# Designs tried in a protein design chat: VHH binders against c4kar8. Part 269

Target 1, 263 residues: c4kar8
Amino acid sequence: MAELSTPSPASPAPLDGGRGDELEKFTLRGARQILQLLQDLITHRGLITAHTGGGHSFMTAVLKVDEERGRVVLDPSPDPQANRRALAAPRLTCVTQLDGIRIQFPLVGLGEGQDKGRPALFAPLPAEMLRLQRREFYRLQVPLAHELSCLLKAEDLARKPVEVSARVIDIGAGGVAVVVPTGAAEFVIGGTLPACRLALPDGEPIELDLEVRNLNRQTQRNGTEQLRVGLRFAALPRAADTRIQRYIFKTERALNAKARGGL
Short names: E, the ipSAE of ESMFold2; O, the ipSAE of OpenDDE; V2, 0.75 times the mean of E and O plus 0.25 times the DockQ between their complexes.

## First folded at step 15 (VHH)

Design kb5 (framework vhh_7n9e_1; at its last look DockQ between E and O 0.63; V2 from the best seeds 0.00; counts 0 for: pae E 5.4 > 2)
Fold by OpenDDE, look of step 15:
Structure kb5 (fold): chain B 263 residues (1-263), chain A 126 residues (1-126)
Amino acid sequence: as target 1 above (263 residues)
Amino acid sequence: DVQLVESGGGLVQAGGSLRLSCAASGFTFSSYAMAWGRQAPGKGREWVSGISGSGGSTAYASSVKGRFTISRDNAKNTLYLQMNNLKPEDTALYYCARIEVWYYDSSGYTTEFDYWGQGTQVTVSS
């Protein structure tokens, strides 16, 4: 009976020592930005891994942000020992993810108490929050209303050239995920689709080469099968990259504004 | 609606005793820490004593420590303050308060109150 060695949870890969300068670009220090990000964590019920040192951590969440008093309220661990460790730690390192973006922030001066009769942990607002938008890995979920599409130049089973209009479901700096009807074309992982056209709302379609990176068959609730195709930008002109980045930024901003009730 | 109604105040001679009561309603009494405060004429509100929701933990201002005892009956939704060896300087309007937030950190205890009663007058004559 081979003891299935439960793979030790991979220690979060040391944040590759990208030069201190690169991290600064991703560090939020503005009070308003910090408050907003914390509020976003509340809104999305983001689970946070709180590291207390010595390889110990517990799961928590931001329950409340008190701007007036400059404090954040966290959900305590159900494990009293974890809470004791947290309170004894000189610094709590909080790690979470929101919309595929890793967020890291320190909390110092942790206290234990109650909020409205509920046990809670309290800390001053973080002085800084790191939002690691790895441009390379961030994928914006495309709003359905934007109707982004990509014209794929592919081949059918007979190797006959076919053009497939695919809906873009997510987009990042490195590529797009699209959905196509099953059987619309044959895709090969590692294959290149040349001279495709990505349609953005802000202008003419972008011509680009795409590399097939993954294929996932999905069955919709209605029983319809769709193929999700992950595509990498094989050669993206600088101007196209700029347009894509602009679109992502603008869309993300709009989504965030809407989530805040501003729209 | 949250209600706190104090009673038991009055005139007492120095060295005397009083027992204050606070009847709470409109919330789960046992879930909340409660406090007594007081306001003397011409002075601000002063914290006097606090008690945890379960009643297992109590705290007192230095000025009343050893003389006053806070307690609660969660079955009756009532907070009490037994005041012994009263002094003229204890003369004040005594308030019952619900503690919305309390926490302990390296700087000590922080306590915030969200509801206060109307108060009961305690007058200690020399």
Scores: ipSAE 0.521, ipTM 0.755, lowest interface PAE 0.7, mean pLDDT 88
Fold by ESMFold2, look of step 15:
Structure kb5 (fold): chain B 263 residues (1-263), chain A 126 residues (1-126)
Amino acid sequence: as target 1 above (263 residues)
Amino acid sequence: DVQLVESGGGLVQAGGSLRLSCAASGFTFSSYAMAWGRQAPGKGREWVSGISGSGGSTAYASSVKGRFTISRDNAKNTLYLQMNNLKPEDTALYYCARIEVWYYDSSGYTTEFDYWGQGTQVTVSS
């Protein structure tokens, strides 16, 4: 038995809740999809970091899925304290990677027992599983030299239509973050901004629908106030997605080449 | 092949005692929790008692607590049920079962069986 206080491997952190709605399109909720993904983890012997809260985690694996009974069976930790923490936790957040794909899912109602004479942990099947390729959660910090902007079709304080040209500060597969002067427009979390225009360097602006996800007021070092607006792509046509991914890839490649040239 | 063979049943007067045995073969007996169940005529099977693989943990249905004792001898691959102070309502076909899965969570205790014996008849006369 491995009771010699074997150290846990470095734990990948869960994706935080501030990106929850941005991640919705990567969230599997279908029973067949969930079962298949869990089976893939079993087949590939995927190692899972299970987070119990309070900065604690342990390594585990999915041993089997019982579709008839709606249960997943996990390998217990050799550390009894880790198992006690897992059983006491209101939620176990499981994080793993499979061939460059990040997988994250919650388990609720964890129990202890045995399967075919061996100790095991048991839980109901997760109601959802997050499946992300690396590029779906990566955010490129946009170089100022690119002068990327997004024309927002919003409303002012008097609820009159206004167009605001906002500087894009970061961009990813799921959205952008922009900055605008405080007071340039009124934004409401959950609100939609139809037919906005994202200007990329390589061609005509992309027309896209945006949803406001977060708002942060900022005071810059010179005393100027601005508003950081986090925007999600609501429905992104394939062509627009391709152009955004191409921009991210080319810019990242160019930045990496500059970093190597500094050697 | 997993085999479970019960013995020790019979006819007994109320207040009497019987000891049931279950001979197990075809698997590592000491690794598995085991249970006794019973089936009265015209009724479904019901759980009577369970025991961990080591024998260190036992559980009983409320109707038999204090009267029945489950035990095991892992050297002989044998499960036992000592039944004392028998009552007519204990009349049933008694069977042993191997517990494939058990666990305890906020919803309570869950036990799932994968193999059963054919059973041994216990009849308690009034």
Scores: ipSAE 0.127, ipTM 0.618, lowest interface PAE 5.4, mean pLDDT 84
ESMFold2 (binder alone), look of step 15: mean pLDDT 83; pTM 0.827

Design kb6 (framework vhh_7n9e_1; at its last look DockQ between E and O 0.55; V2 from the best seeds 0.00; counts 0 for: pae E 2.6 > 2)
Fold by ESMFold2, look of step 15:
Structure kb6 (fold): chain B 263 residues (1-263), chain A 126 residues (1-126)
Amino acid sequence: as target 1 above (263 residues)
Amino acid sequence: DVQLVESGGGLVQAGGSLRLSCAASGFTFSSYAMAWGRQAPGKGREWVSGIYSSGGSTAYASSVKGRFTISRDNAKNTLYLQMNNLKPEDTALYYCARIEVYYTDSSGWTYEFDYWGQGTQVTVSS
């Protein structure tokens, strides 16, 4: 393919289980809805990235769906090694787009054979499919110049109240990720941090409740430990949601305008 | 005008052997995977064995594995089933079939036929 080609329209990377609770409300489990989405993928001849694990994937497509027999038929890879990896994998994570909407679904129990004399892959219908608008999965990487911060009202290791000013590294419709020095406070997955303050550039800080969803400890080269904290918006008033979405939209427009300017 | 015509059935003593043949016509035999199935009295049809169009890969139901051998001769448009160490449980009408869909997965083989022969009776006496 020539370098003049447009970029791939779909991200091949699956959304991982670290966002599983956030994504549950976008998970389709109705048989009719699943069949219709699969049929739409067939009609659009949508390209699907099928992830086999270990950083491996291959391109495929849904060739047909058989409601009576409860199965899907997939296009095999021309690379025999990719097919062998797919057949050996405990699950195949399929990622694609349909009309700008991200679709992700698992296939388990993959088989290999023929359909009317042509090689094909077979699997039971997925029990669930994620259908996400960009807003539901997008996380803006916050520019350093914005100096976005969130004042966290937490407890230290001695269980005493402490306020920690944390730098926001990304922000989306459902939450933020922040970094703090390790040991600055004690965070418990599932715990709620009430009355935190998110500082946006366009007004007074937003007071909101945050729930700890994930923690990642990292040691810097000088031995200093840093903690990445994933936080969900627990109760988000409409006005706060509007300000967050406006910030994301304006920042994206500004970043895109600089990229288009050929700088 | 797909036709599948089986032969080679009959009465045989337990422990004996039979070789079934299936003559195919009306289609390009070498392009299709083929199978043997059977139907015992009072029971539904049962998959017995399958073979790829080239003859390179074969599969067997667990009840016949090690005793039955499927083969094909694409030059003669003929499918075979060698049946050894026959048991009374093998008594059935045996038919060859053309496979529309097949695949293997962790649950085993799946086969779906679009054309069947009339069958040849195999009766195994004790």
Scores: ipSAE 0.292, ipTM 0.598, lowest interface PAE 2.6, mean pLDDT 85
Fold by OpenDDE, look of step 15:
Parts: sequence; C-alpha cells; structure tokens
Structure kb6 (fold): chain B 263 residues (1-263), chain A 126 residues (1-126)
Amino acid sequence: as target 1 above (263 residues)
Amino acid sequence: DVQLVESGGGLVQAGGSLRLSCAASGFTFSSYAMAWGRQAPGKGREWVSGIYSSGGSTAYASSVKGRFTISRDNAKNTLYLQMNNLKPEDTALYYCARIEVYYTDSSGWTYEFDYWGQGTQVTVSS
C-alpha cells in the first residue's frame, strides 16, 4: 500500500524577483507603521498562517506587541512538533489578511517562553511588512480540490495552433498562474494568447485573452518537469472580473473558516 | 490580590545551609514561573534562580550554581530555595518573584517579573 505522500502544500511561490520594484511600494519599513499594523492584527484577531519551511505551516495569532522590548508575542501551535519546527526555522514567514488585504511579514529569531502564565512564542519585531493594497497583486492559491483549469490557445514549435489544458495554481484580479507539461506548447514572454477559456466552478468557462508574463521551469520530486506560466488578463470583461472576484472571495472565506476549525 | 510571602531567612555561619519558602496566593500559582532574587546592602536587585511552571526546568545565576536549588510545590502554592554552602557574599534580602514573562533565545533565558514579596533577610557570618 503505497502511502500516497500528501503533496506538500506548495510553498508560496517565491514572489517572482522581477516584481521586486513593485513590491517595494507595498512594503512597510517604518517602525510606527509596523507597530500599528501589528496592533491592528491583534484588534481584529487575525489568524496568521506561519510558514516554517519545507512545506510546513501552523496557525497562529499575534497576542501582544511589546514596543518597549521590541518584540512580538505569538500564539503557539497546539502541536508540539509544529512549535519545534518553528523554533528550528531560521525564518518564519507569516501570512494573513486584514480587511481583504494580504499581509506578509518575516520573523527571525523565534524563541519560546511564557507570557502571564501562558505558553507563547516570541520574536523580534519584523523589519518589514508587506501590505498588498491592490487586489490586482493578490494571488489566491487555488485549492487542488477545485481543479481550476485554463484552456490555452497557443502554438507549438512549428507554429501550429495547439490547445493546452493547463491547471490553474493561483488566481488574482490581474491574472493566473498555470502549469503545463513541458513541450506542450511554446510560450513567449509578452506574447498574447487569444480566446482562452478559464473554467471556474460556478458556471461556464470565461473566454479571455491572456498575456504571457513569466515562465518558470520546475522539476518535481518525481523528476517530471513542468512549466509554470504566469498569465495576465489582457482584456477582461466586467462580468468576468466580477465572477473571478466572487470566486476568490468565496474561496478565501472557505479557507479561513476551515482554518478556524469550521467544518 | 497577588501576594508573595517569604520565610526561612536568618543568621547562619559560612558553610551553613538555609531553606527559604515563599507562600503564594491571589493567582494560579501552577501556571506561572517563579523566581528568587536578592538585594545585598548598597547593591541592586539580583536574579538568583528561576523555575518554570511545571517545575521541570530550573535556572541559576552563576554565583549560586551548584550551591542553591530552587523547587516548588504547586499543590501547596509554595516556592522553595535550598541554599547550601552559604558564603558571606550571599548576605542579602531574598525576594520571591512571579515571572510575568520568560523566553529563550540564542543568548539564553530572559525573565521579567511583575510581583515581588517583602523579602526575608539572610545573613551569613564569617
């Protein structure tokens, strides 16, 4: 009985290095701003996904900000193994959302202890916090169970038209990332793929034009090579935009509910 | 109200032993790490020893390590400090303290205290 290794939740795709300049606009580095944002997370009891590396994460929350001592207090995992991983990790990547805005920040130098008779994790205040104010930059990791797909109209090496069914791995207001088998089609950065079809769970596929923005070859653990294609919505009808936004919102809500122990 | 009441201090000769007790009330004693501190005449308060809530882990100042033993009885809400091989430099007012916060990092253990007792005087004669 081959233990189906549950595919390690895909590490949040490294923010593509090419978007570095754009991300800087959304990065908070001011001490006051960071403190305020952390306080807001406390006030709203925002659940945080803390990534420890290796595809591992746990749910936490900011419990307290100690400005005087320059530290943040986090809720430890009920899983001792998760806490051990967190403490062993050189960096904790925290991801959360506040008022529909994705927030991401690193914590370095995690320690364990107790605060007012309660077990807690401690870290120095983050040096920076990413606040993605524009919905266009937010990408929802698509649950595997949703099986979103995009039919790409592309060309092969001979410039013959081909249709490729691609799995959607992330989606945002501005575009999608898909995975295709290597050699299925030729993609050119800056090229337009016309009359593609995005399949959402809630109805008929959406016809749209896509622009190739990035290409990334990935080798899977099994040795299979896949091509990740970042695609921008070139011309999205308003009705399609509304449907995409609705899907994202609904999915996020469901994921958050599940994370809170909601059935 | 949180109360910490120390006892067991006194006059002892160098090389002697004392056992200090601290009776805690007004809070869930078993949930808090506890500490002993001391203040010698003309000096500031010095951390001596700490014990975690479960009693499984203890820490000591380098000056008392190997001579002092901290322990606790959660059922009795009592903290103890066994002091052996006492030295004149151990002469101080000894305080029981509740640890509000402790944490570990690469540099070691850090303790923050929120409540202190009135103290018990320990005098070690040469």
Scores: ipSAE 0.396, ipTM 0.714, lowest interface PAE 1.0, mean pLDDT 87
ESMFold2 (binder alone), look of step 15: mean pLDDT 82; pTM 0.813

Design kb7 (framework vhh_7n9e_1; at its last look DockQ between E and O 0.01; V2 from the best seeds 0.00; counts 0 for: pae O 10.7 > 2, placed apart)
Fold by OpenDDE, look of step 15:
Structure kb7 (fold): chain B 263 residues (1-263), chain A 126 residues (1-126)
Amino acid sequence: as target 1 above (263 residues)
Amino acid sequence: DVQLVESGGGLVQAGGSLRLSCAASGFTFSSYAMAWGRQAPGKGREWVSGIDSSGGSTAYASSVKGRFTISRDNAKNTLYLQMNNLKPEDTALYYCARVEVYYTDSSGWTYEFDYWGQGTQVTVSS
């Protein structure tokens, strides 16, 4: 009778949060809090992007939280290769959103098995979960029908001033994410784009300064490259802030109403 | 405390090569994506290249693609940038950066920086 040494639940590696102090405010470390958040993800059927490293990821969901065993159960990928990568990865980085709030958590010690006869991935409960609760981090996904745009004043590769009309894909109190064609302009992280114009449906465009915070190079299925640019409102007049907040609120209300079957 | 210390910069002629190094400390280096940026005189900070935590995925600015190669040695807590075929327009202070938020999906590579080194000067003479 070979005593199956229950692998000691390797304590999940802490999210080495960058600026420790600010991220700590958004990091859940309490067991109860973590369990609750995971349960919320289950309840809302939140899709999770699980990153295995090497630029690879797969979509998953939390299927179950086993509190007694201290494990989380994930939906395996339909791609066997993705599952192999996941199992081989020293760390799985899970990213999701709940109610527009970004949630990130690491899983360490991923295993495969079955749950109720279904293939599943198992991992020890995360030691910490990052939940970005700040209003400034909340991003409303802009409905395509709204066709929000932002005129960006940027520079091209030759450092020539260019104006780029960018589609706004998400908006929050703190900024916007936009999509631009690759090569339309050169964006510098930390750089300021002055006197840009954000077009909202409710009136004249808002003039504002934007700071480039993040970049995402995206290759579309058709082979076209796009650049997603995360932009922070560097200087937002109060009136503009009010308009943005109103738009967000109105849009959220409308989306919720639709979700409830009222429209 | 997070520390990033760049080295390897210097004066080089156009067409020459340099290899930059960034020594990281104060955090689990292997857990973080890393990046290089640069700042030319009178210009803002420009992203140059990024690499995921494992080194399996890399990205480059269009201006340096095909000329620069980012790599890392997690055992040594060191980030590298091999710069070939250098041009005068590559003259800048080059920074090593830790990526605060990173994930890759089918749509591309997302990153945001939280820590920067002091930089190493690269000057390319025509």
Scores: ipSAE 0.005, ipTM 0.224, lowest interface PAE 10.7, mean pLDDT 83
Fold by ESMFold2, look of step 15:
Structure kb7 (fold): chain B 263 residues (1-263), chain A 126 residues (1-126)
Amino acid sequence: as target 1 above (263 residues)
Amino acid sequence: DVQLVESGGGLVQAGGSLRLSCAASGFTFSSYAMAWGRQAPGKGREWVSGIDSSGGSTAYASSVKGRFTISRDNAKNTLYLQMNNLKPEDTALYYCARVEVYYTDSSGWTYEFDYWGQGTQVTVSS
């Protein structure tokens, strides 16, 4: 038998702020929401990686939230140098992941002192917290019986317009994956397919623009080759988004009822 | 139970000296920063001086700096305030307080108290 060394956990890296508009819909800015999320971190004893810049970080935890005084209390590092770096940093970027939920928030104005006779770090409440839930990126595997399809307006190898009816194999809030026969059309990663039509069971097809994100050749069990095309919704109208979410929710509920052994 | 008991007050002539003591019990005294405050008749409460848990760092209100000295004896669980060159405006009820939270940031110091003594009267006459 082999003895295993204890691996150190990989430090969660901060998400890049250069595309902040892409993350805005996952950003909490309400004071009540922020207080509740911080309290959840306390309750679950969540370990937090606090990034001080320059590739340096330390492990911490939220010890308390004081709503009346508008501040958080954090566990200091046992390494005095890490604490000095944190106090010198213009901001502390806190990152954690608990039960598949990624949480990130900035702290500014860090101070050092004591809480009830114990060393602690202090900061004002963050003005925002990023929360990325697994459910928000979920992709439903479409049941074969639904025969969900998407009419693609694409081009063949000779750049001639073609329409391809593609079976949808998965669907999520941000896009679909479809399969087409190899050679049915030419797809280019990054290319846009305007005015495609997604057929959902509950009404008229949705007209939408799709962007090609990935291409994978695959072989069916009968030896037939087909192309899996990953497509992003380019400019999804809100009504269309609602219909897609309703389809996903209804289908998930039905599938979960079967999995739990009941209707 | 946390108890803070002040002593050493009294009547003294201007220019004189007094030494206040605060006996602490019911908690680990050496783990807590401590402070003195005062309240003069007809006036609001005023922070006077503070000292960290080890006694290595002290702070004073500008009105008493250079005249008052805060100290502590962690072996005796006692906080002290030596008051020299007393003035009539130093007349007040003096109380010691336990600091629940203190910290320093770029904006300065924050002190928050959770227990106070009953106080000892200091009266400075002309």
Scores: ipSAE 0.475, ipTM 0.781, lowest interface PAE 2.1, mean pLDDT 85
ESMFold2 (binder alone), look of step 15: mean pLDDT 83; pTM 0.824

Design kb8 (framework vhh_7n9e_1; at its last look DockQ between E and O 0.71; V2 from the best seeds 0.00; counts 0 for: pae E 2.4 > 2)
Fold by ESMFold2, look of step 15:
Structure kb8 (fold): chain B 263 residues (1-263), chain A 126 residues (1-126)
Amino acid sequence: as target 1 above (263 residues)
Amino acid sequence: DVQLVESGGGLVQAGGSLRLSCAASGFTFSSYAMSWGRQAPGKGREWVSGIYSSGGSTAYASSVKGRFTISRDNAKNTLYLQMNNLKPEDTALYYCARIEVYYTDSSGWTYEFDYWGQGTQVTVSS
């Protein structure tokens, strides 16, 4: 079994629309509040995952907010197909974190052009932004040095059992996201993968059942295609939950200490 | 300190030709789309023509299409407007402008300008 040669950045999934009423208290709708939050993203150079639907996403950033014209300017993808999908999408769902707080907002009416001689994407200001302060929505971006993996017990196209060792790219209280080479196994949204094993750096692997929640195809710069699989923990034992939360806490403290002392 | 300096205007008989130039400095000319506009006495400003940064795509107002040709020389940082078959209605102060922002969305094209030249007068007599 060979290891993947090119690591991929984490791609956080959008929050489920079926919980819209539960999220209303975290929803900002005031123009001044929205402008300030977008400006904070610019100031802190927040990286944003933009979801185009159909399981596709790309990385972007807010470059500029223009209050007078009521619009936001985004960094385009270096991949022309990602930009085409974004422009064709009825809406773009943007997800990011700022100071450990999850932020999500929609953009509609996306356009493509130039700002001050540089390629850019344009959209009207969002009508709303979610600003989620609860730990249950947090997803830790797993450092590559930790080499977290999850052994998935799945099936191939012929419905034969296969085991896939997948690299974990983010982890939270409710699940993980992993990457696999396209075609390594067949995944069905809503399907359950029993008896998978999550390998954390401290201690023995955790045996757990995973439910497939989303699939996202990502093209690397060299043209290699990977599949991002969003997995929910099914019936997570208390001991496993404690180990996962401990890993997240320790890693967050280590990353915060490095950021504070380095810059 | 962006500078746009127009030249080449003057008095011309109807049916004649003029070539306007716009010398650009203080910015990377080859990175910006550029345009010509005009303003007749007592009237508002009218967009005349635009050209993308590479010179590959051009656009014209319907009133001048087929008679005017916009071009650029990125090595000389210069924008041009060749005006043929001039009419008295073309009498105006002609100015070049730098396009700060342009984009296309479902509502069409948006063009926004951030710098203008002082202009060069074109007067077409009958």
Scores: ipSAE 0.403, ipTM 0.759, lowest interface PAE 2.4, mean pLDDT 85
Fold by OpenDDE, look of step 15:
Structure kb8 (fold): chain B 263 residues (1-263), chain A 126 residues (1-126)
Amino acid sequence: as target 1 above (263 residues)
Amino acid sequence: DVQLVESGGGLVQAGGSLRLSCAASGFTFSSYAMSWGRQAPGKGREWVSGIYSSGGSTAYASSVKGRFTISRDNAKNTLYLQMNNLKPEDTALYYCARIEVYYTDSSGWTYEFDYWGQGTQVTVSS
């Protein structure tokens, strides 16, 4: 009976050691900025992964920010053991995303108690928050109404060339995530798909090479299986990069305007 | 509206006993930790005792420890303070307060109050 080694949950890829200097550009240390970002997390009900060390984490959220007292209130885990670990940890590393931007911040001096009759965790405000606005890491969730598509030139199981029209679900400066029907083509991680065509709303499709970076099979609620394919732009022409960036910027602006009640 | 109404105060001789009550209304009493405080003439407010929502955990100021007992009846929305072996230095206006926030960290317990009653006068004669 071969013990199926449950694949250890892939440790979040170490934030590539981009030189300490690059991280400083993305580190918020201003009290006002930190408070604003925490408030934004509250407003958007952002789920936070809190890492307690030793490979342990739990899901939490910022419930309240108390500027006057300089504290943040977090939602405790439903698991008492997770809360014990959190309280015993010298540092809590909080990781979340807001608008596709990765946010990371430390909390130290964690305590437990109640706020207005509800169990809560308490910590001093973080001294710094990392907001990784790296254009390369930002992924815009593509509105369904935009109907972005990418024509993939791939191979089937028989290694016969096939063209698959894939829906683009997210886009960034570095690549796209697409959804394809299961069995439409065979994808190999690290493989290159040459001469693909990305369709943007603003003009002719962009011809580009794509590298397969990840594959994720998802079962929809309706029982249909879809394959999510993460693709990196390989050798993107400058003109194409400009168009992609323009699209992302324009779309983000429109989404933000809508969220503010402006449309 | 949140209301806290204290009762049971009065004049008592040193060594005597009193039982204070605080009737709570306007909120889910059983969900909140509650506290007793006191204010002696010419002095600031002093924390006396606290009880958590479940009633299982209690805390006391060093000055009253072993003499006072805090308790609660969640079904009656009432907080109690049994005061035994009263001393002249216990003379004060006693008030109940709702604890909005409490938490413990490496520095100890922190309590914050959002509502308090009008108080009941306790006078201990020598």
Scores: ipSAE 0.627, ipTM 0.824, lowest interface PAE 0.6, mean pLDDT 88
ESMFold2 (binder alone), look of step 15: mean pLDDT 81; pTM 0.807

